# VH-VL binders against Nicotinamide mononucleotide adenylyltransferase (POF1): the designs that were tried, part 11

Target 1, 258 residues: Nicotinamide mononucleotide adenylyltransferase (POF1), of Saccharomyces cerevisiae (p25576)
Amino acid sequence: MKKTFEQFRKSNLLFQVLKGPQHLECQKLFVLDSSFNPPHLAHFQLLSQTIKNFKLKDTRSHVLLLLAVNNADKLPKPASFPTRLEMMCLFADYLQEKLPQSVVSVGLTVFSKFIDKDKILHEQFVKGCSADIGYLVGFDTIARIFDEKYYHPLKISDVMESFMSGSQLYCLARGDCHLSAESQLRYASDILEGKFEPVIPREWGARIHVMQNDYPALRNVSSSEIRNKLKNGQVESLKDELPLCIYDYLINNKTIFD
Below, E stands for the ipSAE of ESMFold2; O stands for the ipSAE of OpenDDE; V2 stands for 0.75 times the mean of E and O plus 0.25 times the DockQ between their complexes.

## First folded at step 6 (VH-VL; framework fv_prolgolimab)

Design c2 (from b2 with light chain S31D; at its last look DockQ between E and O 0.80; V2 from the best seeds 0.00; counts 0 for: pae E 7.7 > 2)
Fold by OpenDDE, look of step 6:
Structure c2 (fold): chain C 258 residues (1-258), chain A 122 residues (1-122), chain B 106 residues (1-106)
Amino acid sequence: as target 1 above (258 residues)
Amino acid sequence: QVQLVQSGGGLVQPGGSLRLSCAASGFTFSDYYMYWVRQVPGKGLEWVSAISGSGYSTYYADSVKGRFAISRVNAKNTMYLQMNSLRAEDTAVYYCARGEYSYGLWEYFDYWGQGTLVTVSS
Amino acid sequence: QPVLTQPLSVSVALGQTARITCGGNNIGSKDVHWYQQKPGQAPVLVIYDDSDRPSGIPERFSGSNSGNTATLTISRAQAGDEADYYCQVWDSSTWVFGTGTKLTVL
């Protein structure tokens, strides 16, 4: 993976699929954008609950695991990008096994912003298709996307119009967020009711899907939490937080997060 | 062939304790959520407790919280239910069951033990 | 906690179609599973994920789920189909069973 990553860096490509189908075949696309440091079952839960809650189990879909590698000149911490890619590939295999109606790809991009990611995906991955992209994100990411302070003096409604017109946002409510889980769950409806106008157009509420996290074992799972547990030798509980392949990988490579 | 064989149970006085066992075979035991479900004779099914494959995560119905403890020894392919402070209303046939995934969530029970009768009576 | 309501009993003539309902608030948004239980026996999974059949379950068994009602359909009812049937859902770390339905084959 090290060579593969270096090749990507040297190629000046903006986006590249390293594993799985190279393009979308005009089916539903789910994009999981994360640091994958490491990937964990909460990522899977987000995707699986999305499929379940929206009755998409019989719908063909493509899942893209996307890693942003901007600032590649800076050593990523704690796991290197090649290490993350190895884990992503393992995670992709896991998802492919668990999601029979889906195909899974692993991709790299140099873009950090969602609008840029979306643009490059439409240009290079979704070629010829007009389907909405489903982005699987945390609520904190949604909150950030719709925080006007990041856009001033520009309006969110202008900057994000193209993105929101062709995207769905899916997330699970969390207890460790700046907003209560209840507030998170009402966020989309509040937008629909116009509570955030004119900053956030009310029609965007229909494209934001905040779901209940119904699996207690995964409610507080994060990459940081996992790394901390590994550091502290609390490895047994990680079996409930990680796919077995990732668990084994981490156990056999204990220096990954040093 | 998946098999769940139960043992334990019997007659106990109110306030007493019992331990149920469920021995599993025919599958990788540690990979599956396991469950206890009970049924009052002539009545419906009631979920009692659940335990993750690793045994780290446990769940209980409100009716048994604080009194029952689910556990497992994966090296022995065995799950247990420690029942303390038993009440008359705990009288039931107890089933162990294996959980199965529904798109990543352990939602339903695909295999069941033969059941064991627990009778709480003075 | 979700409440799943089933009819106490359903009767069907031999060779006819039986329908057992499971009612719940917005149950259509959940996956419903069904179990068959014969007297003195443990439950047997007959339908999972609304409409999927485990191996060994006849095609006569089918399931649907929409709105506030899930339905187990047993076509060409046989004498051996006489049993109690339970629907079940998972919700917020709770596994909930329906009240159960006794199916009588006449």
Scores: ipSAE 0.475, ipTM 0.812, lowest interface PAE 1.6, mean pLDDT 92
Fold by ESMFold2, look of step 6:
Structure c2 (fold): chain C 258 residues (1-258), chain A 122 residues (1-122), chain B 106 residues (1-106)
Amino acid sequence: as target 1 above (258 residues)
Amino acid sequence: QVQLVQSGGGLVQPGGSLRLSCAASGFTFSDYYMYWVRQVPGKGLEWVSAISGSGYSTYYADSVKGRFAISRVNAKNTMYLQMNSLRAEDTAVYYCARGEYSYGLWEYFDYWGQGTLVTVSS
Amino acid sequence: QPVLTQPLSVSVALGQTARITCGGNNIGSKDVHWYQQKPGQAPVLVIYDDSDRPSGIPERFSGSNSGNTATLTISRAQAGDEADYYCQVWDSSTWVFGTGTKLTVL
């Protein structure tokens, strides 16, 4: 992955698919936007629980694992982008095995901001296809998307109109966020009740789905928690938090987070 | 062929202990969550316990928590249920079961053992 | 805790269609699984995820789930279909079984 990543970084490309189909193949697209540092079973849980809870099992879906990259490789970070891309490809194979009616792509983009990611995906991955797009994100990302300060002097209602008309946001409530899990679960209904007007139009609450975390073993799993366990030598419990292919990768490469 | 063969069970006094065994074959045992489900004779089914493929994560119904201990030895392809402080209400046929992964992590039980009767009576 | 209510018994004539219901508040938002249990035997999965059949289960078995009711349908009932039937859902951290239905084939 080192050479492939360097080719992308030296190119003028804003987005590139590195594994799987180069363009959308299904009418339903799930975008899993994460640092993948490392990918873990809570990432899979977010996807699988979304499919289950919204009765999408019989819908053929395209899953895009999306990583944002830039020239920050010289900044302190746990794992390099080429290393993360290697793990994302392993995770894509895992997803394809577990979701055999779906198709999986791995892509990267230069954009750190969510709305820019959305624009480039519509332009270069969806390419005019009619698609129902679901973004699978953490609650912190939802909170930042709807924080007016990141759009000033523009109104968020104007900037996000196109996105909210064609996309949905899916999130699992977790205890490792600033807000309690209970408050996170109430977020969409609070929007629907108008509690964030005039900044956030109430109708957008219908496009935001925060789900309770129904799997106790995964309730507090995060990339940070996994990295801490690996550094502390607590590797046996990681077998229940990681796909086997990712677990094996980490055990054979314990220093990638140093 | 997936097979789950149970052993153990029998008659025991209240407060006594038993250990049930479930020997698995025909699949990669360590890849699957394993379960215990019980059934009072003539009554319905009740989930009792679950264990992850590695054996690290264990789960219990409230009615047995603190008294029952699920375990597995992957090298022997065998799951166990240690039942302590048994009560008359624990009298049931105990089934081991495998959950097949779906779009959740585990939701239903695709293969079952033959069942083992545990009778708790004075 | 959700309560999954099934009728105590259902009777069907040979060759006719049997329907076994599983009632629960908003059960249509959950995936419903069905088990067949013959006397003295372990349960056997016959339907999962509302309507899917495991390999080896005849197409005579079908399922549906909407609103507050899930239904197991057995068309062209045979003597061998006589059994107890249980619905089941996953609810947050608990596996919940229905109360059970005895199907009698006349």
Scores: ipSAE 0.038, ipTM 0.605, lowest interface PAE 7.7, mean pLDDT 85
ESMFold2 (binder alone), look of step 6: mean pLDDT 91; pTM 0.928

Design c3 (from b2 with heavy chain L105F; at its last look DockQ between E and O 0.89; V2 from the best seeds 0.00; counts 0 for: pae E 5.5 > 2)
Fold by ESMFold2, look of step 6:
Structure c3 (fold): chain C 258 residues (1-258), chain A 122 residues (1-122), chain B 106 residues (1-106)
Amino acid sequence: as target 1 above (258 residues)
Amino acid sequence: QVQLVQSGGGLVQPGGSLRLSCAASGFTFSDYYMYWVRQVPGKGLEWVSAISGSGYSTYYADSVKGRFAISRVNAKNTMYLQMNSLRAEDTAVYYCARGEYSYGFWEYFDYWGQGTLVTVSS
Amino acid sequence: QPVLTQPLSVSVALGQTARITCGGNNIGSKSVHWYQQKPGQAPVLVIYDDSDRPSGIPERFSGSNSGNTATLTISRAQAGDEADYYCQVWDSSTWVFGTGTKLTVL
């Protein structure tokens, strides 16, 4: 993965698929955009519960694991990104095994903003197919997407029209956010009722899906918590937080987060 | 061939203790969540407790929290239920069961033990 | 803690189709699993994930789940189908069983 990552970083490419199909193969695309440092079962839970809640078990879905890299002036430690790419490839194999009706791709992008990711994915991955992109995100990401300060002096309604016309947002409510889980669950209906007009058009509420967390045992699992446990030698609990392939990788490579 | 063989039931007075065992064979025991489910004779099924394959994560029905403790010894392919402070309403047939994965979690029970009667009476 | 309500009993003529319901608020958003239990025996899984059949279960057993009702359907009912039937879901760190239905084959 070192050579592949170096080629991408030195290139003028905005997006590149490193594993799996190069283009969308299904009517439904789910994008899991994360640091994957490391990938874990809460990443899988967000995808699997979305499939469950929308009854997509027998529907062929395409899953893209997407890693955003820093711009050319930022020098990430090479082992950090190549190591994450290796784990993303292991995680992709895990997803393919657990979701056999789905196909999985692994990709890189230079973009950090969702509107830019959405544009490049429609141009280069979806490539003219009539398909929505479903972004699997945390609620903090949804809150940032609709926070006026990130677009001022432009109106959110003007800037986000393209993104909201071609994409959907999926998240699990979390009790450890500044906004209560109950308020998160009402967020989409509040938008539909016009509570945030004129800033947020009410029709956008139909594109946002906040789900109750059916598996609260995983609600506190995070890459940061996993890294802390590994550093402190608290590895037994990690068996319940990681796919086996990722657990084995981390146990055999304990210093990758040092 | 998956097999779950139970032992450890019997008669006990209220406030007493009892330990149930479930010996597993025919599968990689440590890969699976394991469960206790009980049934009052002539009545329906009630979930009691669950334990992850590693043994780290444990779950209890509200009716037994603080009184029952689930555990497993993966080297022996055996799960246990330690039952303390027993009450008359704990009288039931207790089943161990193996969990199976559904949409990212262990939602249902694909194999069951033969059942063990626990009677709590004075 | 959801309550899964089932009819106390259902009767079916030999060779006909039986339907056993499992009612719960928004149960259609959950995966519903079904168990058969004959007297003196442990339960046996007959349907999982709403409609999937374990190996060894006759194709006469089928299931569906939408809205507030999940249904177990047994076509061409046989005498050996006479048993208690339970639905079951996962919810919020609990495994919840339905109230149970006695199926009688006449």
Scores: ipSAE 0.242, ipTM 0.688, lowest interface PAE 5.5, mean pLDDT 87
Fold by ESMFold2-Fast, scan of step 8:
Structure c3 (fold): chain C 258 residues (1-258), chain A 122 residues (1-122), chain B 106 residues (1-106)
Amino acid sequence: as target 1 above (258 residues)
Amino acid sequence: QVQLVQSGGGLVQPGGSLRLSCAASGFTFSDYYMYWVRQVPGKGLEWVSAISGSGYSTYYADSVKGRFAISRVNAKNTMYLQMNSLRAEDTAVYYCARGEYSYGFWEYFDYWGQGTLVTVSS
Amino acid sequence: QPVLTQPLSVSVALGQTARITCGGNNIGSKSVHWYQQKPGQAPVLVIYDDSDRPSGIPERFSGSNSGNTATLTISRAQAGDEADYYCQVWDSSTWVFGTGTKLTVL
């Protein structure tokens, strides 16, 4: 993966698929946008609970695991991007086994902003057909998407109109965010009621879905806590927080987060 | 071919202890949640306890919490239910069962053991 | 703890359709699983995830789940379908069984 990543970085490519189908194969696309540092069962839960809650188990879907390699406002944490890509490829195999109706791709992009990600995916992955695109994100990502400071002097309603008209946002409420889980669960309905106008148009509340994680053991799982447990030798609980293939990878590569 | 074979039932006095065993074969035991479900003769099914594939996470029905302990030894493909401080109302057929994942959790029981009768009486 | 309410008994004539209901508040938002238990035997999974059949379960068995009611439907009922039937859901660290329904095939 190190060779493939370095070739991508030295190229002028803005997006590249490294594993799985190179282009959208189904009308339903789920984009799982995460740092994958490491991939964990809460990532899987976000996808699987979305499929369950929206009655999509019999719907053929394409899943894209998407890693952004430019963090404009954050310093990258260990593990290295090639190592994360190795784990993402293992995770993709896990997803295809657990969700037989799905096809899974692993991709890289230079873009950190969702408007840029969406644009490049339409240009290079989706290519010219109607697609129902669902972005699977954490609540902090939703909060950033709707933060005026990233668009000044432009209005969010102007910048994001095309993105929001063609996309859905899916999220599991978490306790580790700046807003309480209860406030997160009310977010879409608050938008629909006009509580965020004029910044966020009320119509967009119908395209934002914040769900409570129904699996109690996964409600507090985070990549940062998994990294801390691995570094501190607290590895037994990780067996219930990670796909087995990721657990095995981490146990055989314990220093990747040092 | 998945098989769950139970042992360890019998007659025990109130306040006594008994350990049930469930020996699994035909699948990778450590990948699956395992369960104990009981049934008072002539009555309905009641979930008792659950254990994750690793054995780290355990769950108990309120009626048995603090008295029963579920465990597993993955190297032996065997799950146990240690029952302490037994009461007359614990009299039931006890089934072990294998869990199967359903888009969010280990929600349902796809294979069941033959059951073992536990009678708590003097 | 949520209660899943089933009728105590349902009768169906040979060759006709039996319907067994499982009532629960907002049960349509959950996945419902169904088990068949014949006298002296362990339960057998007959429907999972509302409507899916395990290998070996005949097409006569089907399921649905919407609103406050899940339903197990057994079409073209046979004598061998006579058994107790239990619905089951998972609810926040608890596996909840329905009260059970005895199906009699007349």
Scores: ipSAE 0.156, ipTM 0.658, lowest interface PAE 5.3, mean pLDDT 88
Fold by OpenDDE, look of step 6:
Structure c3 (fold): chain C 258 residues (1-258), chain A 122 residues (1-122), chain B 106 residues (1-106)
Amino acid sequence: as target 1 above (258 residues)
Amino acid sequence: QVQLVQSGGGLVQPGGSLRLSCAASGFTFSDYYMYWVRQVPGKGLEWVSAISGSGYSTYYADSVKGRFAISRVNAKNTMYLQMNSLRAEDTAVYYCARGEYSYGFWEYFDYWGQGTLVTVSS
Amino acid sequence: QPVLTQPLSVSVALGQTARITCGGNNIGSKSVHWYQQKPGQAPVLVIYDDSDRPSGIPERFSGSNSGNTATLTISRAQAGDEADYYCQVWDSSTWVFGTGTKLTVL
């Protein structure tokens, strides 16, 4: 993976698929954008619960695991990008096994912003399809996306119009967020009711899906938490937080987060 | 072939204790959530307890919390249910069951043991 | 605690179609699983994930789930289908069974 990653860096490509189908076949696209440091079952939960809640199990879909590497000049910590890519590939295999109706790809991009990611995906991955991309994100990310302070003096409604016109946002409500889980769950409806106008157009509420977390055991799972447990030797609990392939990988590569 | 063979149970007085066992074969035991489900004769099914493959995560129905303890020894392919402070209302046929994954989590039971009767009576 | 409500009993004529319902608030957003239990036997999984059948379960068994109601459908009912049927869901660290339905084949 090191060689592959270096090749990507040297190619000056903005986006590249390293594993799985290279293009979308005019089907539903789910994009999971994360640091994958490491991938964990909460990532899978977000995707699987989306499929479950919206009854998409019989709908063919493409899942893109996307890693942003815009700061490749700075050594990412703790795991290197090649290491993350290895884990992502393992995670992709896991998802492919668990989601037979889906095809899974692993991709790299130099873009960190969603609007840029979306643009490059439409240009290079979706290619000619009228795709409504589903982005799987945390609520904090949604909150950030719709925080006007990041856009001033520009309006969110202007900057994000293209993105929101062709995207769905999916997330699970969490208890460790700046907003209560209840507030998170009402967020989309509040937008629909116009509570955030004119900053956030009310029609965007229909494209934001905040779901209840059906699995309390995964509510507190994060890459940071996993790394901490590894550091502290709390490895047994990780079997419940990681796909087995990722667990084994981490156990066999204990210095990965040093 | 997946098999779940139960043992234990029997007659016990109120306040007493029993331990149920469920021996598994035909699959990688440590990879699966395992469950206890009970049924009062002539009544419906009631989930009692669950344990993750690793044994780290355990779940209990409110009706048995603090009194029952689920555990497993993966090296022996065996799951246990320690039942303490037994009550008359705990009288039931107890089933062990193997869990199966439903996209997001272990949600349903694809294999069941033969059941064992627990009778709590003075 | 979530409650799954089933009819106490359903009767079906031999060769006809039986439908057993399972009601719950927004159950359509969950995956519903179904079990068959004959007298003196352990339950047997007959439908999982709303509509999928385990191997060995006849195609006569089907399931659907939407809104507030899941339905187990047994077409071309046979005498051997007479049993208790339970729906089941996962809900916030709780595995919840329906109240159960006794199916009688006439």
Scores: ipSAE 0.553, ipTM 0.840, lowest interface PAE 1.1, mean pLDDT 93
ESMFold2 (binder alone), look of step 6: mean pLDDT 94; pTM 0.955

Design c4 (from b2 with heavy chain S102D L105F, light chain S31D; at its last look DockQ between E and O 0.63; V2 from the best seeds 0.00; counts 0 for: pae E 7.3 > 2)
Fold by ESMFold2, look of step 6:
Structure c4 (fold): chain C 258 residues (1-258), chain A 122 residues (1-122), chain B 106 residues (1-106)
Amino acid sequence: as target 1 above (258 residues)
Amino acid sequence: QVQLVQSGGGLVQPGGSLRLSCAASGFTFSDYYMYWVRQVPGKGLEWVSAISGSGYSTYYADSVKGRFAISRVNAKNTMYLQMNSLRAEDTAVYYCARGEYDYGFWEYFDYWGQGTLVTVSS
Amino acid sequence: QPVLTQPLSVSVALGQTARITCGGNNIGSKDVHWYQQKPGQAPVLVIYDDSDRPSGIPERFSGSNSGNTATLTISRAQAGDEADYYCQVWDSSTWVFGTGTKLTVL
């Protein structure tokens, strides 16, 4: 992955698919946008529970694992981007096995903001198809997306119109977030009731889906929690938090988070 | 192909102990959540306990917490239920069952063992 | 603990359609699973996720779930369908079974 990553970093490309189909093959696109440091079963749960709850089990879906890279020469601690990309490719194989009707791609982008990611994906991945993009995100990301201060002096309703017309947001409520799980579960209905007008148009609430976490074993799984357990030698519980291929990768490469 | 073979039932006095076993074959055992479900003769079904594929996460019905301990040995493809401080109300047929959490399958029990009778009397 | 209420018994004439109900508040928002249990045998999964059939289950078994009622439907009832039937859900904290229904084929 080092050579492939360096070629992207030195290119003028804004987006590149590194594994799987280069363009959208289905009308349902799910984008997992994460640090993947490492990928874990809570990433899978968000995807699988979305498919289940919206009755898409018999629908062919395209899944894009998307990593945003900026300052590629200054590799962040923990894992380097090439190492994350290796794990993302392993995770893509895992997803393909578990969701055989789905198609999985792994991609890179230079953009950190969701409106820019959405724009480049519509331009270069969906390529003019009428795709309904579902972003699989944490609630903190949803809160930032609709925080007016990140768009000032522009109105959020003006900036986000294109994004909200072609995309949906899916997340699992988390009991360990700043906002209570109860507040998270009510967020979309509060928007639909007009409680955030005029900043957030009420019709956008139909595009936001906050789900109850149905799998208690994964409620507190995160990349940072996994990294902490690995550093502390608490590896037995990680078998319940990681696909086996990711678990094996981490156990055989324990220094990647140093 | 998938098979769950149970053993370890029998008659025991109140306050006694008993250990149930469930031997699995025909699938990668460590990939699956395993369960105990019981049924009082002539009555309905009640979930008792669950254990994750690794054995790290365990769950119990309130009626058995602190008295029963679920475990597994993945190298032997076997799950166990250690039952202590048994009461007359624990008399039931105990079934082991399989479920997979991936893609939502751990919500239901796709394969069941043959059942083992536990009788707590006198 | 939530209660999944089933009728105690249902009778059906041979060759006719049987319907077994499972009642619960907002059960339509849950995925409902169904088990068949013949005397002296372990339960067998016959419907999962409201309406999906496991491999080997005849197509005359079907399921639906909306509002406060899930229904198991057995068309062209056969003598071998005589059994106890249980619905089941995952309530976000526990696995809950229905009260059970004895199906009698006349």
Scores: ipSAE 0.043, ipTM 0.613, lowest interface PAE 7.3, mean pLDDT 86
Fold by OpenDDE, look of step 6:
Structure c4 (fold): chain C 258 residues (1-258), chain A 122 residues (1-122), chain B 106 residues (1-106)
Amino acid sequence: as target 1 above (258 residues)
Amino acid sequence: QVQLVQSGGGLVQPGGSLRLSCAASGFTFSDYYMYWVRQVPGKGLEWVSAISGSGYSTYYADSVKGRFAISRVNAKNTMYLQMNSLRAEDTAVYYCARGEYDYGFWEYFDYWGQGTLVTVSS
Amino acid sequence: QPVLTQPLSVSVALGQTARITCGGNNIGSKDVHWYQQKPGQAPVLVIYDDSDRPSGIPERFSGSNSGNTATLTISRAQAGDEADYYCQVWDSSTWVFGTGTKLTVL
């Protein structure tokens, strides 16, 4: 995987699929954008609940695990990009097994911003299709996307219009966020009601889906939390937080996060 | 063939304790959520407790919280229910059941044990 | 916590169709599962995820769920179908059963 990653770096490609289908077949696309350091069951939970809650069990879909490597010149911490990619591939196999109506791809991109990610995906992955991309993200990411401080002096409504016109954002409410879970769950409706106008157009509320996390054991799961548990030798709970293949990988490679 | 065989139970006085066992076979025990469901004779079903495959995550109905403890020994393919501070209202047939996963979470019970009668009476 | 309400009893003539309802607030948004329980026996799963049948369950058994009502339908009722039936849902860390319905085959 190290060679594969280096090849990507040397190619100067903006996007590349390393595993799974190279293109979308004009079906529903879910993009899971994360650091995958490591991938964990909360990622799967987000996807599975999305499929279930929106009655997509019988709908063919494509899941793209996307890793941004824009800072490849800096040493990624703690796990290297090749290590993350190995775990992503394992995770992809896990998802493929658990999601019979979905195909799973693993991709790399040099873009960190969603608008850029979206653009390159439409150009190189979705091309030929009129896909409404579903982005699976944490609430902190949503909050950041709609934080005007990152756009000043430009307006969010202008910068993100193209992205929001063709995208859905899916999120699970978390208890460890800057906002209460209740506030998170009301976020989309608040937008629809115009509570954030003119900063956030009210119509965007219909494209933001904050869901309740139905799996209590996963409500506070994060990559950082997992790393901390590993560091502290608290590995018993990790079986409820990680796919078995990832768990085994981490147990057999304990120095990954050192 | 999936099998759940229960043992334990019986007659106990109020305030007493009992431990139920459920031995599983025919499947990879550690991969499944397991459950206890009880039924008062002539009445309906009531979920009592749940435990994750690893045994780390446990759930309890409000009616038994603080008094009952669910556990499992995967090496023995066995689940337990420790029942303390038993009350008359705990009198019921207790069933162990295997959970089945649906998108999102473990939602329903596809296999059941034969049941064990627990009678709490002075 | 949701309350699942079932009729106490339903009667059906041999060979006819029985319908057992399970009512709950917005139950249509949840997956409903059904269990059959004969006297002195453990419950048996007969429908899961609103309408799917486990292996070994006859096609006479079907399920639907919409709005505030889930329905278990038993077509061509047989004497062996006489039992108690329970609907069940999962609701955010709680597994909830319906009140149960006694089906009598006449």
Scores: ipSAE 0.614, ipTM 0.859, lowest interface PAE 1.1, mean pLDDT 93
ESMFold2 (binder alone), look of step 6: mean pLDDT 91; pTM 0.928

